# Designs tried in a protein design chat: VHH binders against q93235. Part 17

Target 1, 248 residues: q93235
Amino acid sequence: IFMKTLDPKVPRFYGKGTIIGVNPGVGYQPWLKERPDSTLIKYNLRDQKSYKAYLEQMKTYLTKYDSNATETRECGAGDSNDDLEKNPDALPCRFDLSVFDKGCSEKSDFGYKSGKPCVIISLNRLIGWRPTDYQENSVPEEVKDRYKAGSIAINCRGATNVDQEHIGKVTYMPSNGIDGRYYPYVFTKGYQQPIAMVKFDTIPRNKLVIVECRAYALNIEHDISSRLGMVYFEVMVEDKPVEEKKEL

## First folded at step 3 (VHH)

Design d03 (framework vhh_lunsekimig_d3)
Fold by ESMFold2-Fast, scan of step 3:
Structure d03 (fold): chain B 248 residues (1-248), chain A 122 residues (1-122)
Amino acid sequence: as target 1 above (248 residues)
Amino acid sequence: EVQLVESGGGVVQPGGSLRLSCAASGFTFSSYALYWYRQAAGIERELIASITSGGSTNYVDSVKGRFTISRDNSENTMYLQMNSLRAEDTGLYYCAAYIKDSFGEVWTEDYWGQGTLVTVSS
């Protein structure tokens, strides 16, 4: 009779796959086509060849923002994509890559050459989804200083206590995260998905760091079992001598 | 298609040992980083150990020095060796893997096992 306490009956985990349509997942770049199953960003600071593929992948990803002025519009602080659902002639807001000009641009090799690598963060495209603002007193502590109404704050930390000790200083671009003016997503010609970049300013050399990034808005639930509103990846910046000769 | 299956859970006395296994199928096991999560009654599921495709490991402080994560790429299996078990280690243990979208989307697709129950009690 007490055998029930040794093996309590619980339903098998079905996942929350069906909730993906109302709670966005989080994705990142770069990843390499030759290693599509890997979440590891690993390169040797002394070997340009070791990070060239990451730079090319990020450059290729960002070509989608080479906008035609006739298919997009400039959006100021009061503008948004809010009318795209109702007006078939409305143009989507143009996403400006110059927000990454402080060390996460193509001209800066996305920080890889300087040992301050940048990672692109984006949300899954959910048709009609919009971020909902936190109430003033309900903003989570970890993003309180960088939260802006109408935006999705991003916070990246070490996944374990050891990783958190090693991760060092992290810079977010834009500082307030992903701007809500580019929502809602609709299937419209010329739509430009908003992104943020995260720069690892002081990540240690020759140490693997496991990173957890979370996206913050009232209607984004963080659920590790379903990977809602969060993503994991690993970074290792090596500083090792380059072997120029075959020894075997 | 993609499947992760945990095994090795059971009932053990405090101070005892268990080895959990996570058998994988339907993907290129050697290319994945792999993770062990634990969910105790009344608390959020937490990441306790990880191993990269290259074999580098990380642990949450509460299990460091007691648990060892390893992988056998030839058997498509990941292990968690648990020593010096404590009452607070009781919970459902899940293995997980994350793959990048094969069609150029920016999202990673997650795969979870069904869990294996570990009970530390006397």
Scores: ipSAE 0.006, ipTM 0.227, lowest interface PAE 10.3, mean pLDDT 79

Design d04 (framework vhh_lunsekimig_d3)
Fold by ESMFold2-Fast, scan of step 3:
Structure d04 (fold): chain B 248 residues (1-248), chain A 121 residues (1-121)
Amino acid sequence: as target 1 above (248 residues)
Amino acid sequence: EVQLVESGGGVVQPGGSLRLSCAASGFTFSSYALYWYRQAAGIERELIASITSGGSTNYVDSVKGRFTISRDNSENTMYLQMNSLRAEDTGLYYCATGYEDAYGTEWYDYWGQGTLVTVSS
């Protein structure tokens, strides 16, 4: 279809989430437009203004799930976007944000106020791509307890041995990761990209932790050099006195 | 302006070979993933082969082992080498590229006009 061409925008490598390919790239939020070359999420628990930009970015990103509600349908177990390629009138599955109500919702300030920040994890859209299930005996150990056939499991760890000692407990929502019912992406109007959230329950104060998150399906390759199927970012939750009480 | 132009299609007998080319301009070719789609008459367009900016490749099962996708970043060109062609390989072949912006809010896609491959005895 000729009408599927859009005005050109040349991508640049800013942090993570701009890599494209048949092995999907992994993106994260909050990533701030004002600091496109930074992968650092840093804030001070004693200074609510220090995390305001991250909360606004999260809210802005999630607005798309509300704005297209009338162009989507409810999908239960057994429903999927499989018919989007064949039927131009088919509605894509609606993504329900209530799955994040365990401390990663807007109501909970996405965990930032409580020092348990949440990060959105997504796969960059690839036309016609679908996850392929692992065989039962080949599921990687790090996701074995949370893997479900038809889904993409997410696992986040410290990037180095020191970071792994410091990262603490991580909670995944949904626990089984990103549901495959939302694939494939085929330019459908109202399409809602599936996401997962990871919550850093016990990340230490005043320490920089480098995080590596990987997405798991048989057809997702993890390539450190090209950073396929994985993403890196840094988290620093400070608990320090505010130096000045100035407001202009 | 982003442009993709396919060439190399034609008529070939079963068991024959063809090499399709997709010449690209107007963007940083080496930074993009590239795709080959096939559309037979009266049938929906199918993704058959893909190659990442790093060179990783994927194929639909029906062409795996017979088709090879490759790219030449110095020539801004992507190729599809088609061997052991079958009647069911007949169709319009499109090259495509696209990307999701860093915020996950916009998708940008670009398509060629298509090149016809006919496999007939």
Scores: ipSAE 0.014, ipTM 0.298, lowest interface PAE 6.7, mean pLDDT 81

Design d05 (framework vhh_lunsekimig_d3)
Fold by ESMFold2-Fast, scan of step 3:
Structure d05 (fold): chain B 248 residues (1-248), chain A 123 residues (1-123)
Amino acid sequence: as target 1 above (248 residues)
Amino acid sequence: EVQLVESGGGVVQPGGSLRLSCAASGFTFSSYALYWYRQAAGIERELIASITSGGSTNYVDSVKGRFTISRDNSENTMYLQMNSLRAEDTGLYYCAAETFTDSWGNEYSYDYWGQGTLVTVSS
């Protein structure tokens, strides 16, 4: 079968560039196209050139959310994209980047300059897919305090025990994860993919930390080998001298 | 405006070769992953080859070893070199560009498509 023979990293879809399937994969940013085989986010706090590419990649990624009132609509709690295929005049919900204004905005250089880097987490698009709620007593412990019915909770941990000791405090934006009002996904010109950001508030200097992020909803299964419902990347924030004005 | 224009299709005997071109304008070509799709009558459009912004390539098994995808960022053009053509390779060939590709995921803002170029392998 055609789709069964493709590399897992290559997009699988039919027609209009949409991914087919029932269990979403998880992606992250910043990913640098110049280093496509690398999942490493590595920079030196004292060298702005070392993280400029990550900032530009984040800004480029977020340009798709530029305000365009003619192709999107404002959505409140309880709204959804359910009518998009039935009503040709229906508009997809506008995704509001202001939810990232507490340290993960362009104005804050996405936390990179302060050593609190932010990472975008997104679910791969599956046409018609929507999150299914956990039963109240079945919410996984690691997201129990941040889970909201109708939404997809995100949790990032250190991939090993050593990484978990090093990862420190992690802040999630939005705090309750990715809101269900942006689902189901329907291919439309104005569709804005919802995202979350994860901020690494206290990641240590000069240490490599391997991060595992998982997305949580009843109909998201986690599969390490297929990278379904989860993603890995590495973060290293260095604090090393780059240039000395005068000799010691 | 984003524009993709395919060319190079034609009629060829089994065992022959063709080189398809996809000329792009209206976007930063070097930043995009690029794809070749094939559509035969009555069959779902299928992805046959891909090339990432970094130059990594992938192929479906039926064309692996016979087809080669490449890109020329200075000319804003992607190519598909097709060798040892078979009757089963007959179809409309489309090029496509995605907005952005993750190392661990897939993201599309739009499916930018060309008009298609017809390849007929006669016997």
Scores: ipSAE 0.000, ipTM 0.157, lowest interface PAE 11.7, mean pLDDT 78

Design d06 (framework vhh_lunsekimig_d3)
Fold by ESMFold2-Fast, scan of step 3:
Formats: structure tokens, sequence, C-alpha cells
Structure d06 (fold): chain B 248 residues (1-248), chain A 120 residues (1-120)
């Protein structure tokens, strides 16, 4: 009998799976393990090495969707994870990554090579939570054209007036946001957290843009001071000559 | 310095009860939501219970009706009362606090954990 001695370090962990009150938190990918406190996505279009780490992080993040054959089921419109609360042998809905094949797939280097980088947006897991629909006349203006009942709409804007002038055109995948069929979140093997991707189609070169993304459903509060239902990150797409390494 | 210290774990028979404690220091306790996480061998760390700064609670379905999370703001302590324990409840139990970092919600300062073993 060998007894283990544990001397645990005080760790810091960053990412999704955290909540404040009853409001789901919003998270994004990619972030780099080497800089867990940084919200900056910065790369140079002329230097493939500058964005390789972001591509690898996104590929690694998405590998959890590869286990979809035996632990998940196909769900149509109107399906949900409701059965999982009553029958733990029921399978959770399979999340299909092909919705991102419009420039945000691994095949397209998630838009990084073309200067149209994609960012994954997700809600933190909140047990038993599901989106509540807006009434038809109460859908916020900024998501009205992309809102679908039963879903969570995503909207990204520049965080300041200057950022909003620079952010350009943004494309959302799926176009109607995160589908409610993947809710409620239940504690079961094989659960696939639904995600959206946001593509920055016309973001300017050599300019830092601070982005604010919000998630929209009747039961998601937006509070600027506590930052509920929203997330911030910065994007900088450089187009600069690759300098020869200079080490002083 | 933020610090969280879990205690109250032990060996218990199926159907038994345990009360876990999380003693906190280094922050304004009453201002933060607090969480209990569980990690069993070979399984990812999973959220099992949460309590907001205002006292609202949430539970994973497998522990609803059996576990009760509570807080005592005067003692800077959070509790998890565990009843009707099952073999599946065996694991390391961690206390966690969330910190908002420029719009990113993340865990800050995981405690050392307390071991719960449910055995016949």
Amino acid sequence: as target 1 above (248 residues)
Amino acid sequence: EVQLVESGGGVVQPGGSLRLSCAASGFTFSSYALYWYRQAAGIERELIASISSGGSTNYVDSVKGRFTISRDNSENTMYLQMNSLRAEDTGLYYCAKVRDSFGNVYFDYWGQGTLVTVSS
C-alpha cells in the first residue's frame, strides 16, 4: 500500500463552464494557453507562423465533436435534451460542424489565412438552463433580422465608437444563432455544447479592434458593469513584411 | 491573496451523509458566486452545485434533492450538505470562485479539494 503525498499548487483556470448567478456567461475561442490572461487575437497575414497557435487551439477545441457516432443522436428542429432529465440512457443531440463550412472550417484555416478570422462563441454550461423566447414585438433591434424562436442570437460590435467604425462586416454561423435543441444542459456523457462562429469579413489591416459580443434570449440579462451575457476580445490582423530575425 | 480551503470529506457508506465546508479569505466573500466541482478518476472536473451572491442555487440533475448548497457570509464559509450518497458520488470535491477578467468569466484560485469515498 503506497500512500500518495499531494502538494497542490494554487491554480488559475480560465474559460467557459463558469457562471454568475442564473445568467450564463459568454466565452470565446481561440485563446492561447501560454497567455491565459490575454484576450488579444493578433497575427500577421504574411507570417503563417504568427497564427499557427490559434489554428491548433481551435482544432484541439473542436476535437470533442469527433466522438459523435455512438454517444449522440441526430436532432431535428423541435427536438431538445428534455428526455435526458427523465432517461439518462437517452443520447444528447449531435452538434454538426458542417454549418461552419462557409469559411470557418479547418479546411479554410478558420479564415485566418484570408484575413477573415473566425471566433468561436459559446455559453457557459448552466445546469438545466434553456433559452426563453422573446415575444415577437420585443426582439432587440440589433438581432431582429437574425433571431429565431428557440435559439440564442449572437451580435458582435465595436466596443467603442472608434472600434465600431473599424469592425466592418460580421457574418454569423449559424445565421440564426445557437439552436435551442442542444438545451437544457444536462450532466451526461457525450453532451455536445453548441457553439456559434463569428467571421470578421472586412476587418481593417494594422488596426486594433476591440470587440463586444452579446448573447440574446429573454432570460439573458446584459449588464455592462458586471458583464453578464457578453464577452470582450481584441483582434489585430497585421499585413506587414516578414522581418529577418533580429536578436539583440 | 485569495484562498479557498475545502474540508469535511471522508469515507461513508451508501445512503450516508457528509457536510463539506469551503472557508474563504482574501476577497469580499458576499460579493461573489461560489461553486462546488467534483472530479472522479478518469473523468473531467464537473460542476455539481452553485450559489449566487444573492443566494440563488443550481444543481446538476444527478444531485438534485440529495445535495444542498448554502453560504454563511458572516463566517466567509460555503457548505455542501450531501445526503443519500451513492458510489457515483465518490471523488475530489473542489470549491471555486469566479473572477471576471475583462469580459472573460473564469475560475480563480481552486482550493486543494476534499476527498469523498462512498463504499459499502
Scores: ipSAE 0.000, ipTM 0.128, lowest interface PAE 12.2, mean pLDDT 78

Design d07 (framework vhh_lunsekimig_d3)
Fold by ESMFold2-Fast, scan of step 3:
Structure d07 (fold): chain B 248 residues (1-248), chain A 121 residues (1-121)
Amino acid sequence: as target 1 above (248 residues)
Amino acid sequence: EVQLVESGGGVVQPGGSLRLSCAASGFTFSSYALYWYRQAAGIERELIASISSGGSTNYVDSVKGRFTISRDNSENTMYLQMNSLRAEDTGLYYCATDLQDTFGTSWYDYWGQGTLVTVSS
């Protein structure tokens, strides 16, 4: 009858919890379980083995969207998960991964082989939370060209002046960000958390780039100290000859 | 802060039964899904059963019809009733919950240390 306690090897962000009706945090993939304190995505274009772990992590993460297909429904424009809060028989909207078929799918190795790596961006699950639309003239400049009412826009930039110079062109999928039809979050069997992908089209070789991604809706505040509404990670795409392994 | 504490593991003969318990604290238990994972020797951890906040359940084919997952929201406890145990059910059983799967470490934020189930001979 000995009681077992929580495993002492825990992820860096395990203590965040979920709070109803407040500001969401932002997370990313791929994150390697073997290096839970690391936010570094680093690989060598000439060495497929150097990025295999990232590809496997992304494949594994996306498998969850297949597991509940029979417990979801197709949702069109104007649909939402509003009914889930009141109706126990309502099914959550199915999230369609085909939106990532433009260079961020498994068949494209999530862009890693071509040096245009893709990163999954998602919001933490706050029970009952939904995005609030910006007023027409108050959409932040950095997302105004990709903002759609009812959705959460994503913007990724270099974290410092040097990183801003180096980050290059970034492509967002879906282009309008995370669709609001998958909100509000109500924890039910079959709920599929919506995600976006960000593709780094022209990130430079052999340079460490620190990336800051922010989620945008009227009711999302950005606070680095509390890790709300934003996330940081680093990307380094090397283009170096493969060396013979040495002992040690 | 968040804690999951497993109990109920032990040694049984083939065909026997065990009931595992997972006592939870530090979060609003009734609002979240809970999971049982199993890790056999030489095999990676596998999700074997899940239960939603509303009581809906899922099982892997190998345990379907033999194992029953349940929850008691008043006691903040989840159970796994294991019947007709087989040698292949031997392994460490982990209780898990998924409060913040957006942080990129795993989609199961919290789990216990595990409880050992051995089905001998």
Scores: ipSAE 0.011, ipTM 0.165, lowest interface PAE 9.4, mean pLDDT 78

Design d08 (framework vhh_lunsekimig_d3)
Fold by ESMFold2-Fast, scan of step 3:
Structure d08 (fold): chain B 248 residues (1-248), chain A 122 residues (1-122)
Amino acid sequence: as target 1 above (248 residues)
Amino acid sequence: EVQLVESGGGVVQPGGSLRLSCAASGFTFSSYALYWYRQAAGIERELIASISSGGSTNYVDSVKGRFTISRDNSENTMYLQMNSLRAEDTGLYYCAASYTDSWGETFGYDYWGQGTLVTVSS
C-alpha cells in the first residue's frame, strides 16, 4: 500500500534512514552554528552584542517566507496542500509571518531586547504526513484551551518542577498552533514550512530555565530518545553589568 | 534570491569518474543539510547521499563506497565525487538543501537545483 502513496516527484531514500515516516520530530530556532552542540539560548539584556547572533539567525531562517505570489497561493479555512500529492503544478499554501507581529517580529527584535525572547517551533517534514484530529473529549489537558481541529497544538512547559515555577507566562503564535492547511508536505518548489512561535513573557532574569515543548495531534507520539514530537532547550536571560574591557 | 546550481555532469564510460558541484547562494549555507538526489530512467527520484550541517554523511547502499559527498562552507559549495560509475548511475542529478536545527534534524525549507545530467555508456 505504501507503494501506492509514492510519487515520482517525492524522492525516496533506499536503505537505512528512509525520509518517509509517520511521526514528526520537533525543532526550534534560534540555534547558532558556532555552538552546534548547544541547546542553550543565553544572552544579557544589557549587552546587545550578546543576542545579535540570535537575531541574525532568526532573520536568516525567515527569509524563505518572503512574498512570492507566483510560487504560493492564499489558503483559507478548509484549504490544504492536498493537490500537491497529485498535481506537480499545484501551488503550496502561503505562510503569513504577520501572525508574529505581537512581539515576535523582526521589528521587535523577536522580543530579545525587551527580555521576552521568542523561539520558533517547527515540525520535521515527513512526506505526505498530515495531523490527525483528537476526538473532542480526548484532547490532552495541557492543550485543551488552545486546540483546534485540523491543527497541531504546541505546549511549552518547564522541564522540571523548578523550571515550571520559573518559566512564567508563555504566549503562543498562532494561539491554536500550526494550522493543518500547510499539510501534507511533499517536495515542491515554493513549499513554505509552517511554524509557530513561543514568547517567554515573564521569564526570570539570571535564572536558567529548561523548557520542554511538545506538538499535539492524535498521530504524534512523544519520545525524546527518538527525537519525536518533542524538543528541549534552555533559556537564560541575564541582567548583569557588562564587564568593560580595556579599549585597544 | 535563493538558488542552487549544479555542474560537472557529462558522459563517461563504465568505471569512469565524475565530480558534481552544487553552488549555493542567497542563504546561510553552513546551517543547512545538503542532499544529492537522482532521477534515473525507469525509476522514481531517489535520495542517494546526504551531508548534515555538522558533516555527517549518509548513502544508499548502491553508491556506498563509490560516491563521496562533501561540503565546503567557505565556498558555499557541496560536491559529489562519483567513482567506479555503472550504467545504472545514469540519470539527472539534483542537489537540495534543508535547514537543520541544533539537534541535527532537518526543518524548514527545501531548496532545489535545476539538475545536471550524468550518462554512463559503454
Scores: ipSAE 0.006, ipTM 0.224, lowest interface PAE 9.3, mean pLDDT 79

Design d09 (framework vhh_lunsekimig_d3)
Fold by ESMFold2-Fast, scan of step 3:
Structure d09 (fold): chain B 248 residues (1-248), chain A 123 residues (1-123)
Amino acid sequence: as target 1 above (248 residues)
Amino acid sequence: EVQLVESGGGVVQPGGSLRLSCAASGFTFSSYALYWYRQAAGIERELIASISSGGSTNYVDSVKGRFTISRDNSENTMYLQMNSLRAEDTGLYYCAAGEVTDAFGEEWTYDYWGQGTLVTVSS
């Protein structure tokens, strides 16, 4: 039997079962290519140029959701990507960006101009991974009011007591977190990584706030050292006069 | 340089055992989830075993109870102990390291791959 060799960087899953129980990492955007070691989102409300790179990164990231109908399918309640593991011709669920229309869309400059910046939260891609539901009475207190069976709840807090005093009100979109219909993850043409957005409604001006976001499902452990199931970043929204360079 | 190098493959009879090693260099080994993939002739590459940075393991049904994945962070090495080998286990075995951070805008599922080691189960 002769066959073409698969690209080692593009694994394909084919077999009787799925790999589950591996702990996913958590990623965020905007993360700038020119500052790959930085987790700081810092801008000045009075200087549109100071947040232009973040807006461009957000827009660039979201272009992956511009897939045509022929590469994705509409998924309702009860649908999932389960067929992708068995049928290479099955289409992945389409992720609808309109869930972010209340202050976290391109039309609203992702909240940056209004000082209510939005941050994308996603889980790192693990082949065959899917969320496992908490038992009814075992849902963690911090997400119980926003937990939905079949989904991954997101919670963001200040990393220290000082940061928690400063972080203020946080809004989650979708309100119930990342829907499980977009799992399991299988590397396939047209797959759309599900995301959530977190909006910082009342973050204070001129203060650095260190944020810790966690993803919640029974099979997600939180490990600070390995950054599994959680992520850290910093937000600094400045409100300072703009000084222009004087040129002849 | 980032490298994953597999070793320990060979020829064994059905029911035999082999121990594969994956030696890593050039990255923070202890921070990564690690995986073993198998590619048989005429079949696409299949994920068979995983081990998280915290040591949690998982296996596909066909190898459960026969294969054991482990890691030694002090030696930057991952292992696959294969027992009760079957003809169906014949293939190229690859190790891979998972992403610490989502590589947004990339089509790659894993940051690092090895070149593979051949396992042949035959009389």
Scores: ipSAE 0.005, ipTM 0.181, lowest interface PAE 10.4, mean pLDDT 77

Design d10 (framework vhh_lunsekimig_d3)
Fold by ESMFold2-Fast, scan of step 3:
Structure d10 (fold): chain B 248 residues (1-248), chain A 120 residues (1-120)
Amino acid sequence: as target 1 above (248 residues)
Amino acid sequence: EVQLVESGGGVVQPGGSLRLSCAASGFTFSSYALYWYRQAAGIERELIASISSGGSTNYVDSVKGRFTISRDNSENTMYLQMNSLRAEDTGLYYCATTYDSWGMTYEDYWGQGTLVTVSS
């Protein structure tokens, strides 16, 4: 018989149903710190300088996923962060950025150079929160083809009828959204927040498109006024002549 | 520099009341959810109450109806009003918050804890 001593500096929870927080909000990147009141992603395909700040912000954000073998573990399909609540020695699942290798990696300039910009979507941390599965017959129509039990589906649409006409084809990575194996968050050292990326494959040139992205799980309510379960941003991919340097 | 400072702990008889305070500084207090945790000797730290930036509250079943979490954004202070205290409520009480700027940064802040002892 062994009596395990708990480490008081590492918080632990009693059972899954003890307490959960309120509905999670949704965040996106690139959001530029020097323009905190702006949700506009605007750049000119012909001017690499115009999208450099977005690429640097994406790279900066993703540094949190640099390999940390001592504080994280590899997780297969059957593994999850469920044991973080009960096992003080458990390590959180390592988040693998290679899922974004189809046009949303640093090597592809996150799609910006090709006019197919990628946007990171994440849920705000809510201590002890887990996604709850929809019943199979109650999955919302807009995500039914990409919903996977245990995960959070993401759907991005044009915010108005005009925006929806212009938004074009959107690709989601991973295709089934944010995997539930990375929940719950419980103040664990080395925790890696799971993310999804959304690629705008056919967004039109020289048109402002207002985008609304929603996260889908049974226990995620969508509230525009409090911005719960959803986020808004604008995208404008320009294809315009670069202003000539007239000096000399 | 973010700081959380608890106060109000002490010794109280069964059935008595205590009010814990958590004074916060160094962040935009009104924008963040805040939490109370409890840890008894030799057992895991338990989340017992939460309050959102909008004022929505949640409680673990064992304290529901007896404890009330509240916040005063003008004083940057969160409270836990504890009524009908039981021996099982004995423990260290911690206030906590986590900074979550739309996925950009994540920082966890803890108080040092305040001891509550329910005994005759």
Scores: ipSAE 0.023, ipTM 0.448, lowest interface PAE 5.9, mean pLDDT 82

Design d11 (framework vhh_lunsekimig_d3)
Fold by ESMFold2-Fast, scan of step 3:
Structure d11 (fold): chain B 248 residues (1-248), chain A 124 residues (1-124)
Amino acid sequence: as target 1 above (248 residues)
Amino acid sequence: EVQLVESGGGVVQPGGSLRLSCAASGFTFSSYALYWYRQAAGIERELIASIYSGGSTNYVDSVKGRFTISRDNSENTMYLQMNSLRAEDTGLYYCAAYELETSFGEKWSEYDYWGQGTLVTVSS
């Protein structure tokens, strides 16, 4: 019997009690609420209206990072959210959106106008979860050059051999992925979920590309059948003449 | 630091009414979508009602027209007004909170804190 997918707007719970110590899933934006069953990011470079909804969704998603200095703190490389459960006065680390200023900011229309669209990658929130470091000699080859201890590396590839030929150059921001200073996740006022962005620098025009993104840490298992530690979406950047809408 | 505390459960006769409360602390309540789930003996938890930050609501068909979900952002409290109660409404009622604007992958996630539950018994 074939099972349909769950409603994307409403989370569900299976079993009893709180869920902890499981493998995190991977999510992405822009995901349009008006098309909740769709993983397709499709737009025409010649038609600004065709990507307006994606830009608005990206902007809406990122409003949760509008900083309140009283509810968050600046965190350096050696900091973490470890103190949040022990100290009621401790503040969660502030996530700095300026790390996306190289072509994935609101000012650059998240790369959409330039045909270099950016996609937000996030991990599902698991209470108390943090990344575990790979041993030095066990870092997977595909992230070895961008892996940093304490962090979660992101790698996006074409899902099939054809997609991998077409996906082109991909840039990651931050380059080392999602920094561990924003972990462990705690459900507290002011918590800012860390994210990464993936920019598709040379994705071809008028071709559908199926993308697979994976998150990498020792305690993130990849399971293709269950889609654990990974997410799929499709990108279609069209460059086609558009019919002008007549006024009156 | 985060707490979700349900209250208002109890024993009521068929056709009676109860109001459940979910008091929240430790997060920016007004920004979260809020949910009531129900678990009856021998079955998994099911979503009963949802309320979003903008005030939009959703209900499972079996409670639509009988239950009303509401929120008071100034008091960090969500409510479930239950009218015309039936024996089939007996169960543990849980509240849950999720940040709005979940990503596509997070739409399948149950990974947020839950209350401990409050028991509703409809008995005659």
Scores: ipSAE 0.161, ipTM 0.570, lowest interface PAE 3.2, mean pLDDT 80

Design d12 (framework vhh_lunsekimig_d3)
Fold by ESMFold2-Fast, scan of step 3:
Structure d12 (fold): chain B 248 residues (1-248), chain A 122 residues (1-122)
Amino acid sequence: as target 1 above (248 residues)
Amino acid sequence: EVQLVESGGGVVQPGGSLRLSCAASGFTFSSYALYWYRQAAGIERELIASITSGGSTNYVDSVKGRFTISRDNSENTMYLQMNSLRAEDTGLYYCATYDEDSFGIYTWEDYWGQGTLVTVSS
């Protein structure tokens, strides 16, 4: 099992988001600045203050998509960032947050108030990387109904058998995952990193659920020992009148 | 160069105990969350325990109350105390950490040990 090198001089709280490689890592939000070493999303439905920080972090993360028209262009079906490699004057595709308007937008408090929290899923930026399509008969079963050629499908499950019993219904936005039109990344000014959101529709109250999310394309290998193409986090939606301590 | 080295694995009978150690070098250990994963024969690796830089711990339900994760920042070492071991706990145990930005976007640095084998058999 191989370990990748770390640059010890780069503080972890300064993101660079770029690597040289062939297999992307997967990241998630909300990540709280106050608890940077925690992968736990924990809040109490009865206490708005308990999830306010998550809402503010989601809003802050999404601020990067507030770009001027002169820095990005509208891209429809069939458009892509392919010209960014050849044309220094080409504009990157604008990422449209309206795809999250079905329960994962700021207007819906990202599902937190309703106990259906949304989590942002993104791929680490690899210079020049593009998703490679599965052949129709080779699409993994867990994403087959939501796979679209030219895109990266996302699937989230419980990390253990118990978590899988508890995770419940999960909704993906966009349903087909991360659209390939936003690739490749080549250090273009104004580039907007594409994202997906995962909504936990029926996650149980007062239960810790460990979640494993995977990204799917032919050229994304899932390596649990290196967490390539996958990410782990925990969700706990409490329904308690008083909160006094942290737990599992 | 970042390195994680596990030790403490072995063969025990059901009900026995083991303490696993994960010695780390090449990064600011005290600033990172650390993880124990388990891989049993025929199944994929699973996250079983975590500890934050501040010492807060999380466990998967199957080990809660039996396993205790801890860290010693002065020695750059993380531990997993395993009590009341069961046959289902058999597997390779990996310690892990990752370097990521403050917004949860992973940089390309994931660090894994080579694994240490725990066998619980009667």
Scores: ipSAE 0.006, ipTM 0.117, lowest interface PAE 8.8, mean pLDDT 79

